VH-VL binders against Uncharacterized protein y4jR. Designs and how they scored, part 20

Target 1, 151 residues: Uncharacterized protein y4jR, of Sinorhizobium fredii (p55518)
Amino acid sequence: MKTLIVEDNPKKRASLVEYYSSEFPSDDLEVTSALISGLRVARDTKPEFIILDMTLPNYSPDENKGSRIELMPFAGREFVMRVNRMSIKTKVIIVSMFETFGVAPRLITLNSLDAELRDRYPNVFVEAVHYSQAQADWKTAIKNARLSLDR
Key: E = the ipSAE of ESMFold2; O = the ipSAE of OpenDDE; V2 = 0.75 times the mean of E and O plus 0.25 times the DockQ between their complexes.

## First folded at step 9 (VH-VL; framework fv_romlusevimab)

Design x3 (from n5 with heavy chain T59E; at its last look DockQ between E and O 0.77; V2 from the best seeds 0.00; counts 0 for: pae E 2.3 > 2)
Fold by ESMFold2, look of step 9:
Structure x3 (fold): chain C 151 residues (1-151), chain A 122 residues (1-122), chain B 108 residues (1-108)
Amino acid sequence: as target 1 above (151 residues)
Amino acid sequence: QVQLVQSGSELKKPGASVKVSCKASGYTFTDYGMEWVRQAPGQGLEWMGWINTNTGDPEYAQGFTGRFVFSLDTSVSTASLQISSLKAEDTAVYYCARDHYDYSNYVAFDIWGQGTTVTVSS
Amino acid sequence: SYVLTQPPSVSVAPGKTARITCGGNNIGSKSVHWYQQKPGQAPVLVIYYDSDRPSGIPERFSGSNSGNTATLTISGVEAGDEADYYCQVWDSSDDHVVFGGGTKLTVL
């Protein structure tokens, strides 16, 4: 199984990698930290499973050519749309530290983003789940999504 | 040699149905989306929508969400457009085109079928 | 919905330079693609990503895009360049493809 993790937060990224590698040690795992690098790897390697953050910088710090890094609150939604456009065989789960996104008066919830993406991309997008150090619900969601691909 | 070959032209009566096929060769069919474009006589190009060749999920432009159905047969690398309840205004050339997506910011149509003329008369 | 505006026709003497414009609000922030369509034939991609040429397209074809105008430039026009030319963008925000109305290039 080729799996891609796209995550810019170092602690969360380490936690995702540790869990995934322990649970699925035979999977081929790649890790990126930004929207554009994630899309490039998705096109080049065609991962069968993608674990994705909702809020990401456009570029990693090393790629950003001296500009300030700006986080895009809906990068994950754009990622799913673009991966669908690639017409590759993949499944995407979003794992987010945040439950609300945007700036007033346009605030939306993780649950409403989950519903939107399930409706628009039912054969690419699996679900969006909240990440918490204190809870294991995101581990269960990742495991269930990954195991569903063995069918 | 990358190629899209479409089915032959059709003459139909109002109320009939037609199926336009588009067979791909020379590349991996499921590596690229398939786009559909209409051109009425003397008119410009009109985007109809596209189909994800891995999932089989179609997406339709506004105005094409009813009588127009995109489908696939991946075993023979073929995309199809079905038009039901044909009207005189459906008279046009219908093209399939390969979606060349780039992750940076564009969708372009790099390979086109030869076009299929559908004429709806009387 | 996003709109692209092209002049309906352009006439150019053989050997001269043709310029075909594609107008759109802030089109310079988008990637513009150009297609050539000869009578009775399918369109052919001649410029993509504003200024890149697919393999087999001669260097006489070039493109630019800034502000509210993208331009297809054909230098040293030949009779074989007579065709309709369409500009196209993709609006990633709603996954929408837009074509311009087309420009008929006549070589007199």
Scores: ipSAE 0.522, ipTM 0.831, lowest interface PAE 2.3, mean pLDDT 90
Fold by OpenDDE, look of step 9:
Structure x3 (fold): chain C 151 residues (1-151), chain A 122 residues (1-122), chain B 108 residues (1-108)
Amino acid sequence: as target 1 above (151 residues)
Amino acid sequence: QVQLVQSGSELKKPGASVKVSCKASGYTFTDYGMEWVRQAPGQGLEWMGWINTNTGDPEYAQGFTGRFVFSLDTSVSTASLQISSLKAEDTAVYYCARDHYDYSNYVAFDIWGQGTTVTVSS
Amino acid sequence: SYVLTQPPSVSVAPGKTARITCGGNNIGSKSVHWYQQKPGQAPVLVIYYDSDRPSGIPERFSGSNSGNTATLTISGVEAGDEADYYCQVWDSSDDHVVFGGGTKLTVL
């Protein structure tokens, strides 16, 4: 199964890659670190499974095309929307280190985003799960999501 | 060749329902979203919404919820628009169109059906 | 919701250059697409991604987009160019498509 990981944090990315590769060594895994690069890869490879960070830079340093690189707190949400627009047969799980997003007084919780995306994209979005170095709940979530794709 | 062929003109009475079909050919149906656009007589183009041809999930524009239903029959590469409880103001040409979208902010309609005229009259 | 504004009509003499504008707040940050619609016909995509031409569209058609205005330019206008022209964008904030009100191009 083709899988895409989009993660800008090196440590978290390494952890995700290590875990996923160990659990699903036969899967074809590709890794990116920004919103646009992730979307490009999604377009080109049409992965069946996507592990996605909520907060991502719009561009990587190598692909900004002269545009300003900025960290997008809701990149994951936009990503799901765009892959849905592509009509790609894929499932997306968001793994985020943050519980809240945005700027006060309009903070949005991860749970709120989860509910929103589940409602709007029920056949693309799986769930949003919190990532922690200390806890492995995200591993279980990824594993369950991936296995569910095998039907 | 890539094309969208829509069903024929419809004449309906108020309160009735109509189903407009849009058959795709020349490409993989599920690789592109299907858009719906309405054009009332003498008016401009009005986006109604779109349907994900892979998942079957529709999204409707404001003003096109409730009575308007997008559906698919992927076995025959056909998208359909059903309008229930028809009103006189529903009189228009309805177009299906294939979206052209990559990973950027580009949603363009590169292929259009020929349009289906729906006339609602008592 | 996002709004696109077009002039209702533009007139041009044959052989001259027609410019049809499409106004929108910071439209330069969006990708603008243009459609030509002749009477009794379905719209035809003539410009996409601000300035790209689909196959079969004459080079006389060009597009630009910056600031708050996108422009469809038709050089060497011919009688056959008489039509309605619509600009269109995709609003990523709500995944909605927005059309301009359309511009009737009259070839004098």
Scores: ipSAE 0.828, ipTM 0.920, lowest interface PAE 0.7, mean pLDDT 95
ESMFold2 (binder alone), look of step 9: mean pLDDT 92; pTM 0.943

Design x4 (from n5 with light chain S93Y; at its last look DockQ between E and O 0.82; V2 from the best seeds 0.00; counts 0 for: pae E 3.4 > 2)
Fold by ESMFold2, look of step 9:
Structure x4 (fold): chain C 151 residues (1-151), chain A 122 residues (1-122), chain B 108 residues (1-108)
Amino acid sequence: as target 1 above (151 residues)
Amino acid sequence: QVQLVQSGSELKKPGASVKVSCKASGYTFTDYGMEWVRQAPGQGLEWMGWINTNTGDPTYAQGFTGRFVFSLDTSVSTASLQISSLKAEDTAVYYCARDHYDYSNYVAFDIWGQGTTVTVSS
Amino acid sequence: SYVLTQPPSVSVAPGKTARITCGGNNIGSKSVHWYQQKPGQAPVLVIYYDSDRPSGIPERFSGSNSGNTATLTISGVEAGDEADYYCQVWDSYDDHVVFGGGTKLTVL
C-alpha cells in the first residue's frame, strides 16, 4: 500500500511516522510538510491512503516559485477538494491538533468540518480526528481507515 | 489521438428524457475528470458540473441538481448526461470537456466534445 | 457567486491589436483561461494559466492577469479571429468553475 503523510509540525510528524511504520511496516510511506508538495506527490504517486493535517503552509521553502509562504488554516479541506479534482482513487483521514478554526463568531469545529467533508467527498474523505498524545483515538482511527482499504 | 465524441443531436417534447453520451479516446479515461457545459441559443457558456472518473462521484453546479444526472461507463471510456422532465428552457448545446488539473492550482478544459444539440419543442 | 465581467463586443480593424478584458475581484490571484468559439463550433482553449499557449495556438495570442483585470491580446488580427471569447477561472473555495459572459470579436 502507498501512503502519504502531509504534516508540518515536526513532533507530530515524527509521532505519525513512528506509529504508522510500526503498525504497517510493509507499506510504502512518503512524507511531506506543505499543501503544494503534498498535492504534487499525490498526483505523481497516486497514494491509496493519505494522512493529512488541517493547517499547513502553502509551500515549503524548496518548492517556492516566487510565492510567499503562508499558513493556511483550512489547507486540509482544500487538499481533499483538490485530490478529488485529480480524479485519483484515494482515501484521506485528517488528524488535527486543533478542535476549532476561524475567529468568533464564525468559528468552525473539527466535528462540523468532518461532517461537511463526509457529505461533500464521500468517496475520498474518511474522517477528521483530534490528535492528542494523551489519547489513542487518532491511532485507532488511522488503523481502522487503513484496514478498511485492504482489497 | 485525443478526442471526445458526443452522441447525435436530439429533438424532444417537453416531459421526455434525453441521454447525451461522450466517448473518450486516445488517453487514460480515469486520469482526468469530465466536465459538462451547456450553451443556450445565443447565450454564453454555463458550467453544469463535473464527474470524478475514478470514483463516479458527480459535482453539480447550483441549479443543476435533480433533473441532471452525470454517469460513467468506464469499460467503454464514456461519460453520460441524463436530463429528465425536459423543459423548453433545456434547449441548448451540451458539451463534455476534459478537465486538466495541474498542481499549480488550476482547472482548464483542454479537450472539448463537438457538442450535442438538444431541442425541446412541442 | 464569483462573477467574471467581459465587454459584450470588441471591434478591431484587420492587422490591428484586439484586447478583450475579463474583470473580477482579485482575479490577479487566480489562474485565468481563455476559449475561442467560432459559430457552430465547440470552444477551443487558446490561453491557460494566464499567459500560456497550448500547442498550435499562434504567438499572436497572449494573455496577462493582474489586480482585478485579465486581458486576452490578439495582435495582427485576421478575419479568421472573428469569434466569441470566454474567460474562465476555477473558484477553489467552492470547487466551482466560472465563465465570463463572452466577448464577440468583430474584424471590420
Scores: ipSAE 0.332, ipTM 0.761, lowest interface PAE 3.4, mean pLDDT 89
Fold by OpenDDE, look of step 9:
Structure x4 (fold): chain C 151 residues (1-151), chain A 122 residues (1-122), chain B 108 residues (1-108)
Amino acid sequence: as target 1 above (151 residues)
Amino acid sequence: QVQLVQSGSELKKPGASVKVSCKASGYTFTDYGMEWVRQAPGQGLEWMGWINTNTGDPTYAQGFTGRFVFSLDTSVSTASLQISSLKAEDTAVYYCARDHYDYSNYVAFDIWGQGTTVTVSS
Amino acid sequence: SYVLTQPPSVSVAPGKTARITCGGNNIGSKSVHWYQQKPGQAPVLVIYYDSDRPSGIPERFSGSNSGNTATLTISGVEAGDEADYYCQVWDSYDDHVVFGGGTKLTVL
């Protein structure tokens, strides 16, 4: 199964890759670190499973296309929307270190984003889960999501 | 050749239902989203929404929720629009169109069906 | 909701250049597409991604987009160019497509 990980944090990315590769060594895994690069890879490879962060830079340093590199707090949301727009058969799980996003007074919770994406993209979006080094709930979530694709 | 062929004209009474079909050929049906556009007589193009042909997830425009349902039959490369509880104001030409999207910030409709006229009259 | 504004009509003499505008807030940051619709026919994509032409569309058709205005330019207008023209964008925030109100091009 083709899987794409989109994560800009090196440490978190390494953890995700290590875990996923360990659990699913036969899967074809590709890794990117920005929104646009992730979308490009999604377009080209049409991965069946996508693991991504909610907050991502729009471009990687080497692919900014002359645009400003900026951190997008809701990149994950946009990513799901765009992969859906590409009409590819895929499942997306968001793994985020943060529980709230945006700037006061318009803070948005991870749970609210989860609910929104589930409502809008029930056949694409799986869930948003919290990532922490101290807890392994995100591992279980990823594993369950991945295994559900084998049904 | 790439084309979309829609079902024929419909004459319905208020309260009835209609289903407009759009059959795709000449390309892989599931590789492109299917868009729906309405055009009332003498009016402009109005986007109704679109359906992900691979996942079946629909997105409806404002004003086109509830009575409007997008569906697929991928086995015959066909997208359908069902309108229930028809009203006189639903009288229009309905178009299906293939979208073109390339992960960038644009969606264009490169192939159009010939349109289906739906007339709602007492 | 995002709104596109077009003039309701534009008139041009044969052989002259027609310009149809499409106004939108910071539309230059979006990709604008243009459709031609002749009476009794389905729309036809004539310009996409601001300035690209689909195969089969004459070079007389061109597009530009900057600031708050996109423009469809038709040089050497012919009688056959008489049609309604619609601009269109995609709003990525809510994944909605927006059409302009359309412009009727009359060839005098």
Scores: ipSAE 0.854, ipTM 0.930, lowest interface PAE 0.6, mean pLDDT 95
ESMFold2 (binder alone), look of step 9: mean pLDDT 92; pTM 0.944

Design x5 (from n5 with light chain S31N; at its last look DockQ between E and O 0.77; V2 from the best seeds 0.00; counts 0 for: pae E 2.2 > 2)
Fold by ESMFold2, look of step 9:
Structure x5 (fold): chain C 151 residues (1-151), chain A 122 residues (1-122), chain B 108 residues (1-108)
Amino acid sequence: as target 1 above (151 residues)
Amino acid sequence: QVQLVQSGSELKKPGASVKVSCKASGYTFTDYGMEWVRQAPGQGLEWMGWINTNTGDPTYAQGFTGRFVFSLDTSVSTASLQISSLKAEDTAVYYCARDHYDYSNYVAFDIWGQGTTVTVSS
Amino acid sequence: SYVLTQPPSVSVAPGKTARITCGGNNIGSKNVHWYQQKPGQAPVLVIYYDSDRPSGIPERFSGSNSGNTATLTISGVEAGDEADYYCQVWDSSDDHVVFGGGTKLTVL
């Protein structure tokens, strides 16, 4: 199984990689840290499973060539739409450290984003879950999503 | 030899239905999205929407929800457009086109079918 | 609701340069594609990503895009270049494809 992790936070990324490699040691795992590099890898390698952060920089620091690095709070939503446009066989789960995005009056919750993405992309998007080092809910969600791909 | 071959032209009466077929060859059908474009007589190109060939999920442009249905038969690498309750205003050439997506944030139509003329006349 | 505006026609003498414009609000931030359509035929992609040519398209076809205007340029125009030309963008924010109204190129 080819799996792609797209995550910019180094400690969260290490935690995701450690868990996934332990649970699925035979899977071919690739890791990226930005929206554009993640999309390039998704197009080039057609991963069957993608573990994705909601908030990502557009480019990695060394690819930004001195431009100001801004985190895109809805990068995960754009990633899902663009992967759907690729028309490839893949499933996406979002694992987010944040439960609320934006500012009033345009405040959006992770649960609202989960519902939106499930409605719009039911055959690509699996779910969005909250990441916490103190709890294991995201581990269970990743495991269940990955196992569902085996039928 | 990548190509899209569409079904032959159709002459229909108002209220009937029609199905336009688009058969792909020379590439892996489910690796690329399929786009539908309409061109009324003497008019420009009008995007109708697209279908994800892996999932079968369609996306319709505004004005093409309801009477227009995109579908697939992946066993024969074929996308189809069905138009129900035909009206005179549906008279047009209908094209299928292969979606060329790139990570550089563009969608272009790199391979087109030859077009299918649907004429709706009493 | 994004709109692309093209002149309805352009006339050019053989051997001269044709310039076909595609206007849109902040189109320079988008990726513009161009199609050639001869009478009774399907469109053919001639420029993508503002300025890139697919294999088999002559070097005399070129494209540019900045500000509110994208331009298809055909140098050394030949009678065989008579066609309708369409610009197109993809609006990633709502996953919509938009075509310009088309420009009829006449070679006199």
Scores: ipSAE 0.561, ipTM 0.852, lowest interface PAE 2.2, mean pLDDT 91
Fold by OpenDDE, look of step 9:
Structure x5 (fold): chain C 151 residues (1-151), chain A 122 residues (1-122), chain B 108 residues (1-108)
Amino acid sequence: as target 1 above (151 residues)
Amino acid sequence: QVQLVQSGSELKKPGASVKVSCKASGYTFTDYGMEWVRQAPGQGLEWMGWINTNTGDPTYAQGFTGRFVFSLDTSVSTASLQISSLKAEDTAVYYCARDHYDYSNYVAFDIWGQGTTVTVSS
Amino acid sequence: SYVLTQPPSVSVAPGKTARITCGGNNIGSKNVHWYQQKPGQAPVLVIYYDSDRPSGIPERFSGSNSGNTATLTISGVEAGDEADYYCQVWDSSDDHVVFGGGTKLTVL
C-alpha cells in the first residue's frame, strides 16, 4: 500500500517513519515536510493512506518558488480538503502534537477539528490523534487506521 | 473522445422530483470530480456543488442543500442530480462538468455536458 | 462568499480587441478561468489557470490576472466570438466555486 507521511518536525517525522516502517514494512512509504510538497506527492502517487501533521509550513525551503515560507496552523485541514478535491481514493489520519490551534480568542481544539473533518470528509478523513513521545496512543491509531484499509 | 452526455429535457409539476443523469466517456470517471452548474433562463452560471467520484462525497453550494442530491453510479460512469419538491424557480438548464484540479488553487471545468432543461410548471 | 464582478456587456468592432474584466478581492492570488457560452450551447473553457489555453482555442484568446482584476483579451474579434463570457475561481477556504455574473460580448 502506498503511504504518504507529511511531517515537518524531524524528530516526530523520524518517529512516525520508524514506527510505520516497522509495522508495515511492505508498504511503499513516501515522506514530505510541507503542505504543497505533500499535495504534489499526493497528486502524483495517489497514496491510499496519508499520515498528516496539522501544522505545516506551506513550502519547504527548496520549493518556495519565491513565496514566503510560513507555518500554517491549519495546514492539515486544508490538506484534507485539497486531497478530497483531487478525488483521490485515500484515507487521512492527522497526528498532531498540539491540542489547540489558532490565536486567542479564536482557539480551535484538535477535537473540534476532528469533528469538522469527519463531518465534511467522512470517506477521506479518519481521525485526528494527539502525538506524544511519552504515549503511544498515536501508534495504535495509525495501526488501526491502516489495517482498516485492508478491509 | 472525452465527453459528458446528459439526460433529456424534463417537464415537471411543482412538488415533483426529477433526476438528471450525466454519463461520462472517454476517460477514467473516478479520476475527476463532477461539478454541477445551474443556469436559469436569461441568467448566469450558478455553481451548485460537486461530487467526489471516488468517494461519493458531495459538496453543495449555499442554496443547494436539502432538495438537491448528487449521486454516482460508477459502474456506468454516471453522475446524477436529483431535485425533489420542485419549484417554479428550479426551472433552468442544469449542466454537469468535469473538473480539473491540480493540487494548487486551481479548479476549472474542462468538459461540459450539453445541459438538461428542467421546466417546472403547473 | 467570494464575489466576482464582470461588466454586463462589452461591445467591440470586428477586428478589434475586446477586453473583459473580472474583479475580485485579491483575485491575482487566485487562478481565474474563463468560459465562453454561445446562445443555446453549453459553456466552453477558453482560458484556464489565468492564461493557459485549452487545445483548440485560438491564440486570439488570452488571459491575465493581477491585483484585483483578471482580464480576458480577445484580439482580432470575429463575429463568431459574440457570446457570454464568465470568469470563475475556486475559493479554497470553503471549497466553493464562484462564477462571475457574465459579460455579453457584442460584435458590432
Scores: ipSAE 0.847, ipTM 0.926, lowest interface PAE 0.6, mean pLDDT 95
ESMFold2 (binder alone), look of step 9: mean pLDDT 92; pTM 0.943

Design x6 (from w6 with heavy chain L103Y; at its last look DockQ between E and O 0.63; V2 from the best seeds 0.00; counts 0 for: pae E 4.3 > 2)
Fold by OpenDDE, look of step 9:
Structure x6 (fold): chain C 151 residues (1-151), chain A 121 residues (1-121), chain B 108 residues (1-108)
Amino acid sequence: as target 1 above (151 residues)
Amino acid sequence: QVQLVQSGSELKKPGASVKVSCKASGYTFTDYGMEWVRQAPGQGLEWMGWINTNTGDPTYAQGFTGRFVFSLDTSVSTASLQISSLKAEDTAVYYCARDHYDYGYVAFDIWGQGTTVTVSS
Amino acid sequence: SYVLTQPPSVSVAPGKTARITCGGNNIGSKSVHWYQQKPGQAPVLVIYYDSDRPSGIPERFSGSNSGNTATLTISGVEAGDEADYYCQVWDSSDDHVVFGGGTKLTVL
């Protein structure tokens, strides 16, 4: 199964890759670190499973798009929307270190985003889970999501 | 040849329902989303929404929720638009169009010939 | 909701250059597409991604987009170019497609 990980944090990315490769060594894994690069890979390779961070830079430092690199707090939401536009058979799980996003007083919770994405993209979006180095709940979530695709 | 062929003209009474079909050929149906556009007589193009041809998930524009339903029959590469509880203001030409997507940019590169729906007492 | 503004009509003499504008807030940051629609026919994509031409579209058709204005340019206008032209964008905020109001190009 083709899988894409989109994560800009090196430590978190390494943890995700290590875990996923260990659990699913036969899967074809590709890794990116930005929204646009992730979307490009999604388009070109049509991965069946995507592990996605909510907050991502728009471009990676090595990308030459003529645009400013900026951190997008809701990149994950946009990613799911754009992947849906690709009309590819894929499932997306969001793994985020944060539980709140945006700027006060317009803070949005991870749970709220989860509910929104499930409602809008029920056949693409799986769930949003919290990432913590201290807790392994995100591992269980990823594993369950991945295994559900084998049906 | 890549093409979209729509069903024929419809004449309906108010309150009735109509189903417009759009059959795709010349390409893989599920590789592209299907868009729907309405054009009232003498008016401009109005986006109604689109349907993901892989997942079947529809997205409706504001004003096109409730009475408007997008559906698929992938076995025959066909997208359909159903309008229920027809009103006189639903009189228009309805187009299906294939989306051309790249990095979130969406253009309509192939169009059906259009289906005229006339609602009259 | 995002709004695109087009002039209702543009007139041009044969052989001259027609310019049809499409206004939108920071439209230069979006990708603009253009469609030609002749009477009784379905729209035809003539420009996509601001300036790219689909196969079969004459080089007379060109597009540009910057700031708050996108422009469809038709050089050497022919009688057959008489049609309605629509600009279109994709709004990422709500995954909606937006059309301009259309411009009727009259060849004098």
Scores: ipSAE 0.832, ipTM 0.923, lowest interface PAE 0.6, mean pLDDT 95
Fold by ESMFold2, look of step 9:
Structure x6 (fold): chain C 151 residues (1-151), chain A 121 residues (1-121), chain B 108 residues (1-108)
Amino acid sequence: as target 1 above (151 residues)
Amino acid sequence: QVQLVQSGSELKKPGASVKVSCKASGYTFTDYGMEWVRQAPGQGLEWMGWINTNTGDPTYAQGFTGRFVFSLDTSVSTASLQISSLKAEDTAVYYCARDHYDYGYVAFDIWGQGTTVTVSS
Amino acid sequence: SYVLTQPPSVSVAPGKTARITCGGNNIGSKSVHWYQQKPGQAPVLVIYYDSDRPSGIPERFSGSNSGNTATLTISGVEAGDEADYYCQVWDSSDDHVVFGGGTKLTVL
């Protein structure tokens, strides 16, 4: 199985890689750290499973600096939309350190983003879960999502 | 050879329905989304929407969210457009087109030959 | 919603250069694609990503895009270039495809 991790925080990225590689050692794992580089890898390798942060750098300068600048405060939501556009067979789980986003008084919760993405992309998006190093809930969510792809 | 072959032209009465099929060959059908474009007589190209060929999930342009239904049969590499409750203004050539998504653009690189739907009383 | 505007027609003498414009607000920040459509035929992609040419399209077809205007340029125009030409962009914010209204090129 080909799996892509898109995560810009080095410590969280290392934690995700360590867990995934230990649990699924025969899977082909690729790791990126930005919206645009993640989308490029998704197009080129067509991963069957994607583990994704909600908040990412929008783009790398060497890929889109001269043509378009994307200021997307919710990069994970944009990623899911664009992967759906690619029409590849994949499943996406979002793993986020934060449960709220935006600026008061209009804060958007991880649960409301989860509900939105499930409604809009039911055949691509699996769920959004909270990441905490003190809790194993995100590990269980990743494992269950990955196992649901087996037959 | 990469090709999209559409079903034959149709003459219909108002209130009837029609199904336009688009059969792909020469490439992996589920690697590319399928776009639908309408062209009324003497008019320009009008985007109707697209369908994700892996999930079967359609996206409709504004104005096409009712009587127009996209569907797939991936076992025969075929996308279909069904139009119900036909009106005279539905008279047009209907094209399927393969999108070639890149992370920075969407272009339609292969087009079907078009299917003329004529609605007349 | 995003709008592309094209002149309805352009006339050019054989052997001269045709320029077909596609206007849009800040279109220079978007990737512009161009299609040629001859009567009774499906459109054919002739330029993508502002200036790139698909295999089989002659070098005399070229494109540019900056500011509020994208331009399809056909040098050494031939009678066989008579067609309708459409510009197209994709608006990633709404997942919406937009076509220009089309330009009829006449070679006189």
Scores: ipSAE 0.203, ipTM 0.711, lowest interface PAE 4.3, mean pLDDT 88
ESMFold2 (binder alone), look of step 9: mean pLDDT 92; pTM 0.949

